# Ledger of designs, part 53: VH-VL binders against o27280

Target 1, 266 residues: o27280
Amino acid sequence: MDSMNVPEVLEIKRIVEESESVKTFIFSWDFRREVRPGQFVMVWDFRDEKPMSVSLIDPVRSEIGISIRRVGEFTDRVHGLSEGDLLGIRGPYGRGFELMGRDILLVGGGIGMAPLAALADEATARGMRVDALVAARTADELLFLDRLEAAGVNISTCTDDGSCGFKGFAHERLLTLEENHDMAAVCGPEPMMFQVMRILDERDVPAQLSLERYMKCAVGICGQCCLDDTGFRVCAEGPVFWSQELSRVREFGRYRRDPAGRRVPW

## First folded at step 1 (VH-VL)

Design zB11 (framework fv_azirkitug)
Fold by ESMFold2-Fast, scan of step 1:
Structure zB11 (fold): chain C 266 residues (1-266), chain A 123 residues (1-123), chain B 107 residues (1-107)
Amino acid sequence: as target 1 above (266 residues)
Amino acid sequence: EVQLVESGGGLVQPGGSLKLSCAASGFTFSDYAMYWVRQASGKGLEWVARIRSKANNYATYYADAVKGRFTISRDDSKNMVYLQMNSLKTEDTAVYYCTRSDFYDSSGYMDVWGQGTLVTVSS
Amino acid sequence: ETVVTQSPATLSLSPGERATLSCRASQSVSDYLHWFQQKPGQAPRLLIHDASNRATRVPARFSGSGSGTDFTLTISSLEPEDFATYFCQQYSNYPLTFGQGTKLEIK
């Protein structure tokens, strides 16, 4: 409770440009504080604090990495930083992925590949067979392909426009892949995750899905977004959920909430 | 393999104390809420206590019948959940089951149960 | 508290027959109801969660239905291993409450 709730000011050791809009920031980390794939940290730029998934966990080099997509004022400021600059890091928080069996399928869309890249490293280190389906709108938005290849992951790609790999959506590509996985982990846009979950459910493959919007709930900032329709029954701990849990969230993949709490279709 | 193994049951006199333990293996214990559920011979199941995960500040809940007498606790470093039972009554005689909640950690379904440990409160 | 009542207390049937077990709540529990199977000397096993969802590795012959106050567990064609005691449980409000059980026995 103490060390997890106090931000540490850490120096940016290295910045990896993953794409035009995504950078991975690498920090020295004291692994007396365990970090698991699927967990997140709160990143503080000394003005605002935002949750970011851990995308690299390297105990040998004593480093963690945090991958950040440029989408607004906070992320624009962070992208403007250089090696040697400082950021506040608090955490880790949330429940991580659980590994079971011998074979795992990873399905990632866009920045959703970030927490899955950390999971791929752990799974391959444990001797599991790892298949990754990496999806994006265009070839230049596919993330972590070189890192996954270096880890020994068996990679399939798909792009909406057909610029790399299968032309189509992740769930369409998944229908052409073999069905012999002991488990799956999925992270990306909710409509993509919903379609993928349906296929995995039909194949009786237990799946874990990571939902960014539940990260604040996981640190104890619980609002209406993590409660059922009555407001009292279910308090989600996110960001990682089993597919059976998400079946109880009637809004998952079907609609989102606007700032007024109204349902808006995807 | 996901398993829960209870221990610490036995014969105790009314007014006595007993501490039950439950050892968890095969899953990330710290992410789950844990429950104690009891069953008297030939009767139905009765919920006793619940403890939430660290993310929910280890919040505890008790059935009225045991409130003030029983204490549920956990040690995530050892993958253990405990039930300290004080001021035991004859009506506390039952098989006590340790069970885990699903990942929602609120009022989810109890998908894994231990084999149970018998507590007999008798003179 | 929400009282959960099961009926019948005992149901005597033969293998191959259809079994229908009832569970009623004293107030609406929406679909926040689970079904468990218990064999003598064993811990309960989850069968159906949230009124109608089969748990992992539970055979297709088991199905759950209902909402509000009235719930049903159906076994479409009884197998010898299905003769056991069945409990329903609500989680709409605390305290969590279980039914008294329905014992399914061979004629």
Scores: ipSAE 0.000, ipTM 0.378, lowest interface PAE 19.0, mean pLDDT 82

Design zB12 (framework fv_azirkitug)
Fold by ESMFold2-Fast, scan of step 1:
Structure zB12 (fold): chain C 266 residues (1-266), chain A 121 residues (1-121), chain B 107 residues (1-107)
Amino acid sequence: as target 1 above (266 residues)
Amino acid sequence: EVQLVESGGGLVQPGGSLKLSCAASGFTFSDYAMYWVRQASGKGLEWVARIRSKANNYATYYADAVKGRFTISRDDSKNMVYLQMNSLKTEDTAVYYCVKDTYGEFYFDVWGQGTLVTVSS
Amino acid sequence: ETVVTQSPATLSLSPGERATLSCRASQSVSDYLHWFQQKPGQAPRLLIHDASNRATRVPARFSGSGSGTDFTLTISSLEPEDFATYFCQQYSNYPLTFGQGTKLEIK
């Protein structure tokens, strides 16, 4: 139960408007094909295929959800679809998050809350105490607050402009939170994740971080899918990595690769 | 040609103390977490302790069986990792391995030759 | 604590035969499971990491499979040097735990 070789054509059962730029697309799912939080699927609109994190895993209703932010031509086309329309889905792919201990801290930025929302559901179902730090540029871009609250998660928010919660960045808010956790899971822009990782490492909290850009090579490998210093192959080892693995990668949080494979600063 | 060489093992009485050393060569020692793993005669492997790099403030982690009795430490200037063992018990008798991982946390792909610790009266 | 149990404790086979070794976890460890080979008088050697990936310089006859709670190590055609003790290890849940080992011996 790891993946499919060809996309399965599924009907969009429901669409949830998460914000002006984010929608969650919900599909019926056969859970003989297991899905774990932190895994992704390839979404095919019959023209292009893109990796998307799974944001809802509901075996009781036999549904999965995929949250998509509008950022380009592919996502603009997908956002134009309606309930009843069809999309190709293949997967799931990649390593999911692993849960350990009794309490977990989730730190999410923007669309990075999508895989963490699925993780929150699993953690609460296991009886773990879940604290979430949800970060965005503005209040309108905070995602999944209603889902997290319904799941019994203890929520802290921060926005760059101060429109909701703490005024500032996720790592600045985290410095004002002194609670110990058995583990953490982090997903969002790499510069945010890098700063958060440093603080969690100083507090001896083991953390798992999800790197969206390492999902592109789900069915193969390419140069852009490798970590600089360690030589990890993303198909076998990502997109979720432990903080110890990322602390020695010079690329993480400092630069990215353009379409030509050149290193460019964030 | 990565090498890990343990030393400091020997015979000690219950309640005694012993300090193990591990000399590392062939890699940038200060960038890697280091581990101690032990194995009693004819038995399975048991993780003992981990120490992280300076970038992670030398954070230490211990198996429940040794927590409070053993202390892992390192000296990056000498490429050394240590295991201070106090209040030794007969069940601590084992070959102790110094271990490094290359692929990620707990991969244990580089092992030393081991050093025998015998706790007996 | 996640307990990992290996079976059989001892497996007696001849060179050229196929070997299948089992490792079972008391709760799901996803694919966070490694296999090690240990020969008498030597340190363990990482053989398979993350359930199914061969480590560097490990011969193609070795393969790993499984996910969740059930894992297998397969040696497609035994060579004389393969008669050793094999251990599995999970690192999904703290604390880290190892199986008790399966000894491959010559029949």
Scores: ipSAE 0.000, ipTM 0.375, lowest interface PAE 18.3, mean pLDDT 82

Design zB2 (framework fv_azirkitug)
Fold by ESMFold2-Fast, scan of step 1:
Structure zB2 (fold): chain C 266 residues (1-266), chain A 120 residues (1-120), chain B 107 residues (1-107)
Amino acid sequence: as target 1 above (266 residues)
Amino acid sequence: EVQLVESGGGLVQPGGSLKLSCAASGFTFSDYAMYWVRQASGKGLEWVARIRSKANNYATYYADAVKGRFTISRDDSKNMVYLQMNSLKTEDTAVYYCVRESYYDSFDYWGQGTLVTVSS
Amino acid sequence: ETVVTQSPATLSLSPGERATLSCRASQSVSDYLHWFQQKPGQAPRLLIHDASNRATRVPARFSGSGSGTDFTLTISSLEPEDFATYFCQQYSNYPLTFGQGTKLEIK
């Protein structure tokens, strides 16, 4: 039960291969337990539990999807699973995105497109105009382009190596795009988000940024996902923050912390 | 100044019930998750229950030792958190602390504690 | 369940000496470990959060180190007010678990 905060054991209904390193795992979901874009769940493989953003929210089919990149032991094990296998799912947790206005900009880097894909579905269903800037290191790491296109999203791409679309970084591409948005939602590597935030602030576009930091605080009991200076907990107050909230955080975009708590520059 | 004041402790027979209260002051109570943590005489600390803020839909969590018997609740209009203890066992004998969860630190402020003695 | 074990159970030292207290977890807790101080008749007080970060208004003589399964709390030069019981707590895995405590007493 939800109130007991115990993982529900769910069957993997479908697996979508998004790229060589990313898969979306789809589960039947009881929408009496509401899920909003920008929220995350804890995924339990009966050994370890990891936070994963919800990338698909489909009340019509009664399904949710969770997109997972292969980056370590846990994700390697989960990628080895097949349709019909079981995973524990706990949640949802965290503060989701808030939609406002009529015209919105989404800026996603790599797997950061996952929560933004769910947001794009909701925004387009509400009749909003959605522009998405999808960024990655290489063309094969661009995610959800077919899904965004099917939803009627206006897509711009950029890759660091120039293998697809604009050659360069997300913030460089953003400078060449139109400025007429009521809000923006941004998710990806912190250096990218910091630079994008600066441009949006200069354009007076309110932005929401999702911090995909490692979060073990889904139950909110620890201060592990705190940001320096503000005391914000990513899993309790986040993972979505308004740009005005992040502008006062010294750590944002400048450095991260390794497992020993040492500051490591981006 | 942050203050947490527990009340409702006392002597109760096995199988009985007791309700603990904690009055909070000196901070915006509704923004914080609250805990109950207990300590038996001469023993270590043991977490009992947690209740999150309104922003997290008042989600509750319990230690296995008390699950199904204890209920944590809060009343933000009164700055109160409660622990309803049913089907009490001798093993539940302890000092019970009301604890605030900090943004930076877990368990940053503790009440003075209230003694619960379960005996026959 | 992750079991947290502290050693020694009792440590007898004099003011001015260095104290080193150990905490071991039965499985890796990364750096998700806190240290608390408890004086007789008082509630616990947070000293160190997340293995190595000193809590607000905690004197510089207190420091924490370690990661994974082996953690240390160090008091570089004991003051009379430091003689108390110290607890470590892991919050990496549910249920939350505390060590049994190390009592620091005057020699």
Scores: ipSAE 0.000, ipTM 0.359, lowest interface PAE 18.7, mean pLDDT 82

Design zB3 (framework fv_azirkitug)
Fold by ESMFold2-Fast, scan of step 1:
Structure zB3 (fold): chain C 266 residues (1-266), chain A 121 residues (1-121), chain B 107 residues (1-107)
Amino acid sequence: as target 1 above (266 residues)
Amino acid sequence: EVQLVESGGGLVQPGGSLKLSCAASGFTFSDYAMYWVRQASGKGLEWVARIRSKANNYATYYADAVKGRFTISRDDSKNMVYLQMNSLKTEDTAVYYCTRDLYSSGWFDPWGQGTLVTVSS
Amino acid sequence: ETVVTQSPATLSLSPGERATLSCRASQSVSDYLHWFQQKPGQAPRLLIHDASNRATRVPARFSGSGSGTDFTLTISSLEPEDFATYFCQQYSNYPLTFGQGTKLEIK
C-alpha cells in the first residue's frame, strides 16, 4: 500500500533491436496495474531515473515494452544491458490517448512512433481502420514498420532525404494523403507536430498530440513544467493533449523556455 | 456587399514574373482563409495557393505545380491578398480567381470576377 | 491525390426536362462534397454543400444526393438560366480536388 509509487525491479525478458539507435526492452507485467497507450514509465538503472513511453502493451502475453533511443550516458548504459539483466520500473504516469470513431490516422516522427505503435495495437484490436504516416530523417530511422504491417495497419512513409518513400517532411506527405479520419494521434518533433496539427485542424479532424520533452516534470524533477499560455502541468494533464488545448500555446512548435524563462528557438 | 476584385493579370513571356492583387470588401477580411484558384480556357478548376487567417499564423500552402515559384501573401490593414508569380510557364496560362474559404472546408464564397494571365512565347 | 470524375462531359437537354449529373471519387469522401455552377464568362457559384444541402438563395429545383464515392446533382425542371457548367469538389482529403465539369447545353 505505502509502496505504491516505489520502482519495481523487473527482469529484461527480451530485447528487440528496432534500428542501430533504438531498442525495445520487454518485461513481464501484472496488468492489475493498467497501462494505456500514451502513458510513460520511469526507468531506473540503479544510478539515474528517466521517463520512457510504453511502446508495447500485451495483456495476453502479460508483457509491456519500452523503446529507448541511444542519445546520452543513461541510454548508452541501458543499451549495454542484456536479456536477464534488471531495471527498475515505476508507473505508469500521464494521460493516455483516447480512441473515438472508426478511423484513425497516426503520424509519427522518429522515436515518436513508439507510443503510436502501442496505440495502433489497441485501435486495430477494437476494429478501427488504422492509417499510419511514419516519418524520419533517413530510412534507417523509420521505426516499427514490420510490427505495424503485422497489425494490419495501412502504412505510408516519408524521409527528409528521400531514402525511403516520399521525399520530404511529414506535413508535406500528409497533404498528398487522400483518406479522411474520425481522429488522429501525433507524436514526434514539435515543429513536425505543429505543422501536422494545422493541416488536421483545417480538415476538422480532432487530433491528440504527445509532448514527450516534458515527461521529466511528471516525477517532480523540474518545477517549471507548465505550458506557456495554459498554465497546466504536463505530468497531471499530459503528455497527451487535444489539438484545441495546444492551439492556445504560443510557444508550441516555435520555441522553448530556459530555467530563467527566456525564449530559446527550436 | 461582400465582394472580391482581382487585378494585375496580363501578357507575360515564359520565365517572367507577375503579381496579382485581390481587394476584399463587405466582410471582416482578417478572419478568413483566402485562396487563389485558376482555370485554363475550357478546363476545370485547380487550386493554386492558400493563406490562413492571423489566428492561424498566416500559414501558406501551395499546389505542387506552383510550389517554389509562387508566393501568396496578405495585408489585413488594406484588406488585400496577393499572388507573386515567378518563373512563369506556358502551363500557368489561366484565369486566376481570388476566393474566400467561408467555413475553412472549401466553401468558396464569394469568388472574384477573375484576372487573365497569359504566358506566351 | 483523390481524383474526382464527372459524367457525362456534355449533357444536351431542353427547358422543362430533368437533369441528372454524376460525380465519382476515386476514394471515399463520405459526405464532404460540394457542387458549383459556372456560367460562361462568370466566376463559379456554390450550389450544394456537403452533398445534399442547398446554399443560400439557390432555387428548390436543385438537389444533391449520394455519399462515399458516388454523388448526383439533380435539377428537377430546367430553366433557361440553368444551362451552365457544373463542377463537383471534394474536401475530405487534402489537397482539395475538383471534377473536370459537366456542360449542360440546350438541345
Scores: ipSAE 0.000, ipTM 0.356, lowest interface PAE 20.4, mean pLDDT 82

Design zB4 (framework fv_azirkitug)
Fold by ESMFold2-Fast, scan of step 1:
Structure zB4 (fold): chain C 266 residues (1-266), chain A 121 residues (1-121), chain B 107 residues (1-107)
Amino acid sequence: as target 1 above (266 residues)
Amino acid sequence: EVQLVESGGGLVQPGGSLKLSCAASGFTFSDYAMYWVRQASGKGLEWVARIRSKANNYATYYADAVKGRFTISRDDSKNMVYLQMNSLKTEDTAVYYCVRQGDYLYAMDYWGQGTLVTVSS
Amino acid sequence: ETVVTQSPATLSLSPGERATLSCRASQSVSDYLHWFQQKPGQAPRLLIHDASNRATRVPARFSGSGSGTDFTLTISSLEPEDFATYFCQQYSNYPLTFGQGTKLEIK
């Protein structure tokens, strides 16, 4: 009951530098607490607590990994830690991805590849054919290419500047890719996810999308995680939603909220 | 129980057109994806086209050899699937099979008897 | 495209013998491979789906095995009705591709 709501102080076993701005922190994990791709944990540095998606799930080594991009004070402090240092972890929380069919497409932008890397591991272990479209601003910001390759994933890349793969945005690259997937999983900036969802809807590929920006509490009793039009709480009912659920959300891909709660265009 | 009956094959000159029809019975036609697969005399099987079910908005897919020349379509009210073949070439000569997508992905579980298309001058 | 190659092109055996038919993909197709049987003058029939699973009403003497690039169809004891052409088909990569067939004929 309460074990998920009490932070467990865990030693950082290993740190993997994924890019200049992204690190994966690896912890020993007791898999009596099951973890699924798409779920998140609360990371506590003994001052602040923030939600982070699980990016590695390894029952063989009894390890989980949490990938963190350096974007502010909390993440700057965590990036300053070393192997052997301690962090508080509680969870997992949220609804994970559901695997369906035999041929799946993963579309990830930037740090959005983190939960998709964990999903790719599970899908390939189940014998599924996995195509991944990995998108970033530049080649140096493409994440998890080595992990995806090691798992046997068919990788396509695109960069805004053309420094690796297709020159352009994820949705532009997707228009040039094969259309025969049983499902897709999408995670990245909301404008990217909205454009990708529209293409997948037109192709009748059911899509699951992860809405990480709304993870504001660790348990499902937080009204601040609520989406405007449907009343869904991302931390309780997400962060993963099917495209049919998101088609009813007026905010998705069009608006965000400022500190006063006002809708602001992307 | 399940039956697929092709018709519309015959002799046509290069550059000509032909429309194949397939009448389906014995199953809920609108729930299944349908294929056209061809076989030249004494040769192997070649996938031609696929059309998905109503639930997937009738999405269509084509082999590169026929893309732009052939059109697959269906009429669920009549339990029919069609293949419109334009700009026919001698290498399109084959027996054309109407095929049902089975319960497993890309598993072609029921095939019609086939209809012969001969492109010759 | 993924090229699928079958060997041998022709296999001559007697009823009661074991038949082993090979199918090789030019790149990994995992277990995304189906086997079909075609008797002379008839349409193909689905025999094995997803490398190793018998289709409905297919006799127990038929079995499939393999993964990645190398696949085998085995008929443990040939019956007269088993003399036919066998095709493998991959669906891991578009376009869908078939092998050229192995003709199983009476010795």
Scores: ipSAE 0.000, ipTM 0.391, lowest interface PAE 16.9, mean pLDDT 83

Design zB5 (framework fv_azirkitug)
Fold by ESMFold2-Fast, scan of step 1:
Structure zB5 (fold): chain C 266 residues (1-266), chain A 121 residues (1-121), chain B 107 residues (1-107)
Amino acid sequence: as target 1 above (266 residues)
Amino acid sequence: EVQLVESGGGLVQPGGSLKLSCAASGFTFSDYAMYWVRQASGKGLEWVARIRSKANNYATYYADAVKGRFTISRDDSKNMVYLQMNSLKTEDTAVYYCTREYFGSGDFDYWGQGTLVTVSS
Amino acid sequence: ETVVTQSPATLSLSPGERATLSCRASQSVSDYLHWFQQKPGQAPRLLIHDASNRATRVPARFSGSGSGTDFTLTISSLEPEDFATYFCQQYSNYPLTFGQGTKLEIK
């Protein structure tokens, strides 16, 4: 009912360096406020607030983790923090992934593996068979391989440059993989997700896709998608959508919107 | 199949109140934003109120004509959306429709049959 | 606000004829325009979403075209059940606005 939309000031308990550009920040969490894979939180550094996917959900240790890629001023500041420093966290927000069946396929591109890593943990804990296709431009941008392996996930990799695994794009690699999954979950660059969705639809595999651009719209802070105060210009019910739902979203995989609300090709 | 059924309309005096209800079935109600849209006799359609899903913290929005007088709410456990109308004016006389929004595109893909509200002395 | 204007206000045709209904926006709405059909005493029914995409269970004789400010709904060969009022709606700019409708009536 009364979700606490006021940021809680939490101490950074541990920092895991996933790569030269990605860190996971771990916080103690009170699981009376449930968090599901696919949900996000707003991270506040006492100057700016940004949405970040939850990448670790550990009720046994009472911890959550958020994985942040260094891409701009906010993320540069957060990457400069140390264990013991404070961040504001509010949420969780958004619609998380639903698990169904016995065999699940995860398809992640770059930092898109972050919410899928949390989903992999939940799926394996439920006794599901998990296959993950981890895609990136280069080997250095492949994320969470060690964590997925430790969870018992069957891993396939691909890189655009061929530096690790299959040389090519995620959808090209997917065409060479087995077709026997009860569901799929996909997160990564929108053009990649569109191509993957097309293949999964042909195979009659229901897919859930996580669209990062809808995270700000979900919390009612519409600076980019909703330039008006009412949200008429955004898809409201994200960030996770079923593939059947995305067939109606004309812009998916083709266009995005700039800060002025104009349609811009990918 | 998707169904939306409105109720609660009727005749009311200016300054009076009515509460409209909409019962939804045939879809995962909690995932959808819901709207009330009205239509005065022989006129076009006018949106009245919007309530978003739980994923969007049940955010509410109102047309300027009804701000401060109308309140939209929902009960996901009962698959119901409501419109509490206070301080009714003759200009509020219209058929009120309940509709769902197909994932943010303004696509009102299913509508109820409507309930008539008449505000008259 | 973006004003949406439909023309003609009334169109009188016979079954079997082609109907062409126009919708003009006061500023560009790109492809963010929907068409609805409404019969007397009934709720509106979504026909075309995003300018050109036919909605579920809508007959193939209905088609939409246009972008920017000028949009057209075409019914290739009128059936008796097609005589109704048609509304266009933009969702590119707040507030969401509807046209005043084109009434399609039998001659």
Scores: ipSAE 0.000, ipTM 0.404, lowest interface PAE 13.2, mean pLDDT 82

Design zB6 (framework fv_azirkitug)
Fold by ESMFold2-Fast, scan of step 1:
Structure zB6 (fold): chain C 266 residues (1-266), chain A 121 residues (1-121), chain B 107 residues (1-107)
Amino acid sequence: as target 1 above (266 residues)
Amino acid sequence: EVQLVESGGGLVQPGGSLKLSCAASGFTFSDYAMYWVRQASGKGLEWVARIRSKANNYATYYADAVKGRFTISRDDSKNMVYLQMNSLKTEDTAVYYCVRHYDYDEGFAYWGQGTLVTVSS
Amino acid sequence: ETVVTQSPATLSLSPGERATLSCRASQSVSDYLHWFQQKPGQAPRLLIHDASNRATRVPARFSGSGSGTDFTLTISSLEPEDFATYFCQQYSNYPLTFGQGTKLEIK
């Protein structure tokens, strides 16, 4: 229990450059502490602590990977680190994805593909058939394509600008896919997830969606991260929610809150 | 308390132009997306255009019937939203409403009183 | 585009009666559906937001239900001021679309 709540100082074993703005940091991990796809860890640079999804779970090599996009002061500092440098890691935390059936659809947008890459590894190891719809604004922002292909995943891509695959949004591409699936997992920008969820609901495909903005709420250290009208912080553990749970949340897909708690429409 | 006041409507010939204005008061204008919705006499409501807040980069959306002819814009310093209407057709004849995006904390959307645009020879 | 269809086009009832108005979307809109009331010469007034939530200062006799593609607006006991045109609007998909309206008129 203490091991999960106290940061362990770990050496960065390897860094993989996924794109101009995304790096995966790989650490040796003792798998007596289980890690499931969809869970996150708190990453501590000895100044600030931020939640990051686990993107690689490799018990054979005794490694975990954490993919980080450069978007602010903390992530900029972490991106400046090298192999051999130290970071504090605490966790894992949160509700991971649940697998059921024989076929799974993954729908990822941008960095949202990170937790889904870990899920793809587990699903293929379990013997499931995995289809992935990888979406981004441009081809350069599509992540993990080589890793997914190496794992035997059937990949479809779409970009807003048409620079790779289907030209259009994830939900528009999904409408052209005729595969039947026993379940789906979705992670990406909230408006994308909302549109995808609606289509999957119409097809009677149970879906799990990862709401990364609620990661701190899942560990109970942040009172302000609560979904409107449902009290999900007290009723359910995030960041992964079933689509049936999110259909009750008026906020989902409609607005978000800024740091002051003010509503900002999508 | 919240008020939306439209102006700029009138009679114009086919092929002409009009610019509608909407003056907003009683709320933090820059935080809300704004719409234009129209209604022809005795007909239903038709969405025309939407402009999002600055936080969403002023993204604009148009109904197919007006794409390429109408432009929605806003000036947050003046609490104004505008609809520039070019190449007007007789089918554009309607009362045009300025609408504030629905606010879930308040539980309502605000509509102006409307301004009549008549496109006729 | 998501087509929104209202039925009936006209509903003739007497004060005190129950009114049931239907709204159907051509594809799922979850609960992203509003109901508006419009009286002649006036702007529309929001009655029900998000399928089932009564807007502020709207009388308890108004209620909404449904999700996905099928929605209902119910007025439990009609008052004289309730005879108006009612519109439903989906805002799940762009373009935003409205029903053609149901006119509630005195029998």
Scores: ipSAE 0.000, ipTM 0.397, lowest interface PAE 13.8, mean pLDDT 82

